# VH-VL binders against q9ssn3, part 2

Target 1, 165 residues: q9ssn3
Amino acid sequence: TKYDVFLSFRGHDTRHNFISFLYKELVRRSIRTFKDDKELENGQRFSPELKSPIEVSRFAVVVVSENYAASSWCLDELVTIMDFEKKGSITVMPIFYGVEPNHVRWQTGVLAEQFKKHASREDPEKVLKWRQALTNFAQLSGDCSGDDDSKLVDKIANEISNKKT

## First folded at step 1 (VH-VL)

Design eb07 (framework fv_ebrasodebart)
Fold by ESMFold2-Fast, scan of step 1:
Structure eb07 (fold): chain C 165 residues (1-165), chain A 121 residues (1-121), chain B 108 residues (1-108)
Amino acid sequence: as target 1 above (165 residues)
Amino acid sequence: QIQLVQSGAEVKKPGASVKVSCKASGYTFTSYGISWVRQAPGQGLEWMGWISAYNGNTNYAQKLQGRVTMTTDTSTSTAYMELRSLRSDDTAVYYCARVGYDILTGEFDYWGQGTLVTVSS
Amino acid sequence: QAVLTQPPSVSVSPGQTASITCSGDKLGDKYAYWYQQKPGQSPVLVMYQDSKRPSGIPERFSASNSGNTATLTISGTQAMDEADYYCQAWDSSTDHVVFGGGTKLTVL
């Protein structure tokens, strides 16, 4: 495999803080990490050509933050990740960053308004796939952010190192 | 407000078939699955299988494979469980239960009232 | 095939803490769920995904799942908690849902 870890995140929320720290720690440990720098930049939707890094990754660390579900790029990426998780080809590590897991699972709380907006703009079938991916994602065992991002970074890196071989 | 209402009790002879219904209300039927669980008199809970109201996909307990069929009618928000070639050890209360989007990791959060099926001569 | 083992009965005095265990090989790697069933009634979900409590379930209910054992804990046990309790998990080897045999909780 080309990558050990695929990082899925909303750049607006975490790129210059939590994700930066996590990425540097994974690289320091010689963990081959793909960080998606493109997201929904310049109005583009998730491209099938960019699924390759997910396909060749052993783990996906998915950091769902306040604005993750506001991004159709992030939601399309999550659908792809969860499709591979269901097939057993990738191990998903959920990270709930400043959001309640049950809000992600049921698309309530901070996600309610985001999905009202999606329902008004997108095909109902696509919105249902996004909802289902979030629900399936939130049912996996995951970690919540707290007062110490450094401790969470170390926990994630340790789990990957131990399971990588 | 969320309710699952099942059909009434049935008495069947060995070798017959039974079809139990489960009518859902108070939520978007196609957003959830329906699981079927039975309980023989004085015994524990036994999972029978699951059906997705979204796409009709099913997953049946291996012990019942070939004897059970689960279906849904989305126009009436109703799930059905048909058990064929009934034996006396099929005597049980049959429950339907709502499951989140994934049968393998979802909880059974709302249950029907149960349907007693008695198999006797 | 995976089996979930529960003690057939547990007895506690009112106000004491009840502990109901559910044992299975590598159960801590799976989500555990707990259901309460009173005589003549349908099961009611009391704990989901190891340690989460549904709306309407008293705060005295808590749960954990680690290693081979999931535990349902009821603090300050009340007479109304008397019921059969079932644990549930997914068995990845058979791709099926598995229930424990049930535990009768007696509050006396």
Scores: ipSAE 0.006, ipTM 0.473, lowest interface PAE 16.0, mean pLDDT 83

Design eb17 (framework fv_ebrasodebart)
Fold by ESMFold2-Fast, scan of step 1:
Structure eb17 (fold): chain C 165 residues (1-165), chain A 122 residues (1-122), chain B 108 residues (1-108)
Amino acid sequence: as target 1 above (165 residues)
Amino acid sequence: QIQLVQSGAEVKKPGASVKVSCKASGYTFTSYGISWVRQAPGQGLEWMGWISAYNGDTNYAQKLQGRVTMTTDTSTSTAYMELRSLRSDDTAVYYCARDHFYESSGYDFDYWGQGTLVTVSS
Amino acid sequence: QAVLTQPPSVSVSPGQTASITCSGDELGDKYAYWYQQKPGQSPVLVMYEDSKRPSGIPERFSASNSGNTATLTISGTQAMDEADYYCQVWDSSSDYVVFGGGTKLTVL
């Protein structure tokens, strides 16, 4: 079996709002969706060493929120996703949820403090890979959150449905 | 809903070994790590080590390396900590805690077991 | 070799703001965590990643971490807040979890 969509997100920021609505809409449309519940109670966390759900997905919807880049788990997952995107094996759909795309691209704003801490505590090579993954991610065409989560959910689901068929 | 339930109190002689269990429920056991933290009477918290319930990887505090072994049984969602060559200064309450090492740039312990008192005396 | 230093005790009057500090070299470059422990009970996570509050922890708890000092702040302190408070970081150089010595908060 394989998935149509892999959802990457920071649960603390989005799980009980945007991601819940998006997941339900994708499932309603018979889109096979892997939801990474790494931040939820009883959720299945994705190991950076366990690449199979990402590898067998056609799309990755990556929701970068305020605290996404604070999570080494999310950053390792993004590195894996962007590696497959570079190989042409997955199509990445960036969603900037309550964050400025340029802050993600250059690791400024809220990401500046997060990356100051990563630089002080992690291997420099690993931090460089995380930075490069965020920069490459933010260079892709993406969507920003606004006043209406429902409209954004419909837009994402429509894009996937149209390309899937 | 999320609980870590530890085995009961132990009284041991110097030189013996003790094995404390920690049964997890209410979450996907293999998606998290378990850290072990002890507290001697009237003293502060001391980290002993961490085990991944996903792949069994361990990391032990330097001073306990060679005396401690951490294991998991995924079929029962249980973590174990065995401490060997017990000394009187190993008398402490031993806690297991759910560990988020692969999240949030480090270790955070969001749920704790009730603690297991291990008394080492002759 | 990283050491986190906390004052052994802090006293405040009911309704006033309590401030508990945790000091260490370049502590602001690490994520700080805070735990509350009442006598005979397990520790409870009250703050994570410097300034974030877990679900179920009252809004009067807040924290910061900058330079060499992390601070846990409890506004409108209540008798129920009497406890030992521990700060914690992960030291990447030693791959070791470090706890502060603990601070006993007394509400007089």
Scores: ipSAE 0.007, ipTM 0.523, lowest interface PAE 10.9, mean pLDDT 83

Design fa12 (framework fv_fasinumab)
Fold by ESMFold2-Fast, scan of step 1:
Structure fa12 (fold): chain C 165 residues (1-165), chain A 124 residues (1-124), chain B 107 residues (1-107)
Amino acid sequence: as target 1 above (165 residues)
Amino acid sequence: QVQLVQSGAEVKKPGASVKVSCKVSGYTLTELSIHWVRQAPGKGLEWMGGFDPEDGETIYAQKFQGRVTMTEDTSTDTAYMELTSLRSEDTAVYYCATQYYDYVWGSYRYFDYWGQGTLVTVSS
Amino acid sequence: DIQMTQSPSSLSASAGDRVTITCRASQGISNYLGWYQQKPGKAPKRLIYAASSLQSGVPSRFSGSGSGTEFTLTISSLQPEDLASYYCQQYNSYPYTFGQGTKVEIK
């Protein structure tokens, strides 16, 4: 199944607030959205002939929050998303939720401690790929969260609706 | 395809510590979430803790908090569980078990592979 | 902690029989429940995840159902190789918890 949007986020930070609001609004507008909840999918079978949800999505809305970069799962997902973005097969929409883009770009602030932990656990080449993906991601035009999540949700949904085909 | 191979049986005295290893093959350790479960003789399964990939942290069951430590050596694809201040009720088979996250699918998928178990006997 | 209670604690049945094991959670866990089979002297093997999804390679005679607090594992036609203990497990929240187990014996 082809998706309009692949939604990448850290569940701990955003699942029951911003992401819930965004997902409901996208679905209300009949936008086919894959929400990566990192939970089991009932009845879904793996098939070598099927492409990943990322690969068959037109847009990737990536919500980077304070603990996004603490998750190796989120970072691996971002590497894959940015690889497809480089190939021109997906349009990435960066959302910085409660974090400064500069901190994401250079892995400073809260990300510095997270990456110190990654460097102690992971292969250096893998950590470098994670850092490069975050740097490339933060260089894209994006939106920052403010004091009104509903306005940001509407902005994202409108942008996707205008470009949906 | 994923296989977990654990270290051999151990006999310990009360108050000692034990460190059980779990070697991952068929995938790299970083692609898996390792959990530890024990089973006392003739009893059921008891979850001790595991790596939460969403949080990037290891979570321990309250019962073991303060005397269990779970670590990983990614260079050798080996996970470890160390239990200190052993008591007779810690006599059990200790299992490592894993889940797979398919980042290409952007989805969580369980392969639910288990190690063969390590018998730890605590007796005086 | 979420308490998981299984019924029955043990049962004996003949080959070809339909076997049902139930599992009750002390709190709502949606469909975050798995079923495990443990044969004597072996490590557990997951049969069912997400309450009703069959693990790859598991025979179709095994099925799971339920949501919230009440769950069942059914073996539609018991085979001799199914002699084992069966456990439910919730993974809705930490700490993960298991039921006490059900021993299935073949007559």
Scores: ipSAE 0.012, ipTM 0.603, lowest interface PAE 8.5, mean pLDDT 84

## First folded at step 4 (VH-VL; framework fv_ebrasodebart)

Design c14
Fold by ESMFold2-Fast, scan of step 4:
Structure c14 (fold): chain C 165 residues (1-165), chain A 120 residues (1-120), chain B 108 residues (1-108)
Amino acid sequence: as target 1 above (165 residues)
Amino acid sequence: QIQLVQSGAEVKKPGASVKVSCKASGYTFTEYGISWVRQAPGQGLEWMGWISAYNGNTNYAQKLQGRVTMTTDTSTSTAYMELRSLRSDDTAVYYCARVYDILTGYFDYWGQGTLVTVSS
Amino acid sequence: QAVLTQPPSVSVSPGQTASITCSGDKLGDKYAYWYQQKPGQSPVLVMYQDSKRPSGIPERFSASNSGNTATLTISGTQAMDEADYYCQAWDSSTDHVVFGGGTKLTVL
């Protein structure tokens, strides 16, 4: 199967059903969208099964929120997404939801404590890959959340629709 | 074994530019960053910035913003640091160091240092 | 701009315990790192992420970091430990690496 969009997010961080509303809007526009909110919210390790949806997607909408980087699942998924972005096979759309982009780029602010914990628990090489993925991700042109989730949803959907060829 | 080998000593006049190289070996160059740290004679360590060999991202010390440029050449596993508009107080030993963690900035291996003397 | 303060010098007799402090606002909320530099040589990492010791560094080196102060402790200090020691931390407000001013350890 071929997807237009892969959605990467930390479920419990998104307020006002942002991800659900975005998903519904993309589907309404006949955009083939993959989301795996059940597995991501269970805190399980990223599995190879998720590589195929990422690999065959043209766009990845990655929503980095306050606790996105607290999840090893989300970080492993981001590494895979950014590997495909580097190869030119996927276009990544960064969404900074309630977080400062520069904090994501350098893993400061709310991410600093999360990465202090990761460094104490995880293999150092794995932590380095997670950091590099976040840094590369934050360098891309992206959008920040504001006062109106519906406006942001429309902006994302319009951008994907315009480039869906 | 892991090594960082730097270019040789330089003597420059005020207003000139200097470009120091740092050749890495013994590890996968693109999986780490390279930081530049200088030390004026008899003084402490001063961080200048770093570059990720993974994606080319740079972070420069504010004091040096606009005068310093850091680059990498992945094909030769070499990092470069160019400092422009040199002044006498830029006289220092310049070190490159491997950055294991770009967030917290710890440096696990260091080059031998390059003395740059700025005098008329 | 964060500042890390170290005593300029510390003296100990061989076999005694040396303690070198590094003070900064809320330093315990950050990772602290320690480097040893002998005359004419490059710095060498001796402690990382507050209290972890790199391979090859003797077990007599230990460190802690809490509140506003990080401490490097060298038990059974030897003549070969005579060097300048620098602490280092990350300043998240400016996204910059900060070094302490350095401490000269003299072993008699």
Scores: ipSAE 0.000, ipTM 0.477, lowest interface PAE 17.2, mean pLDDT 83

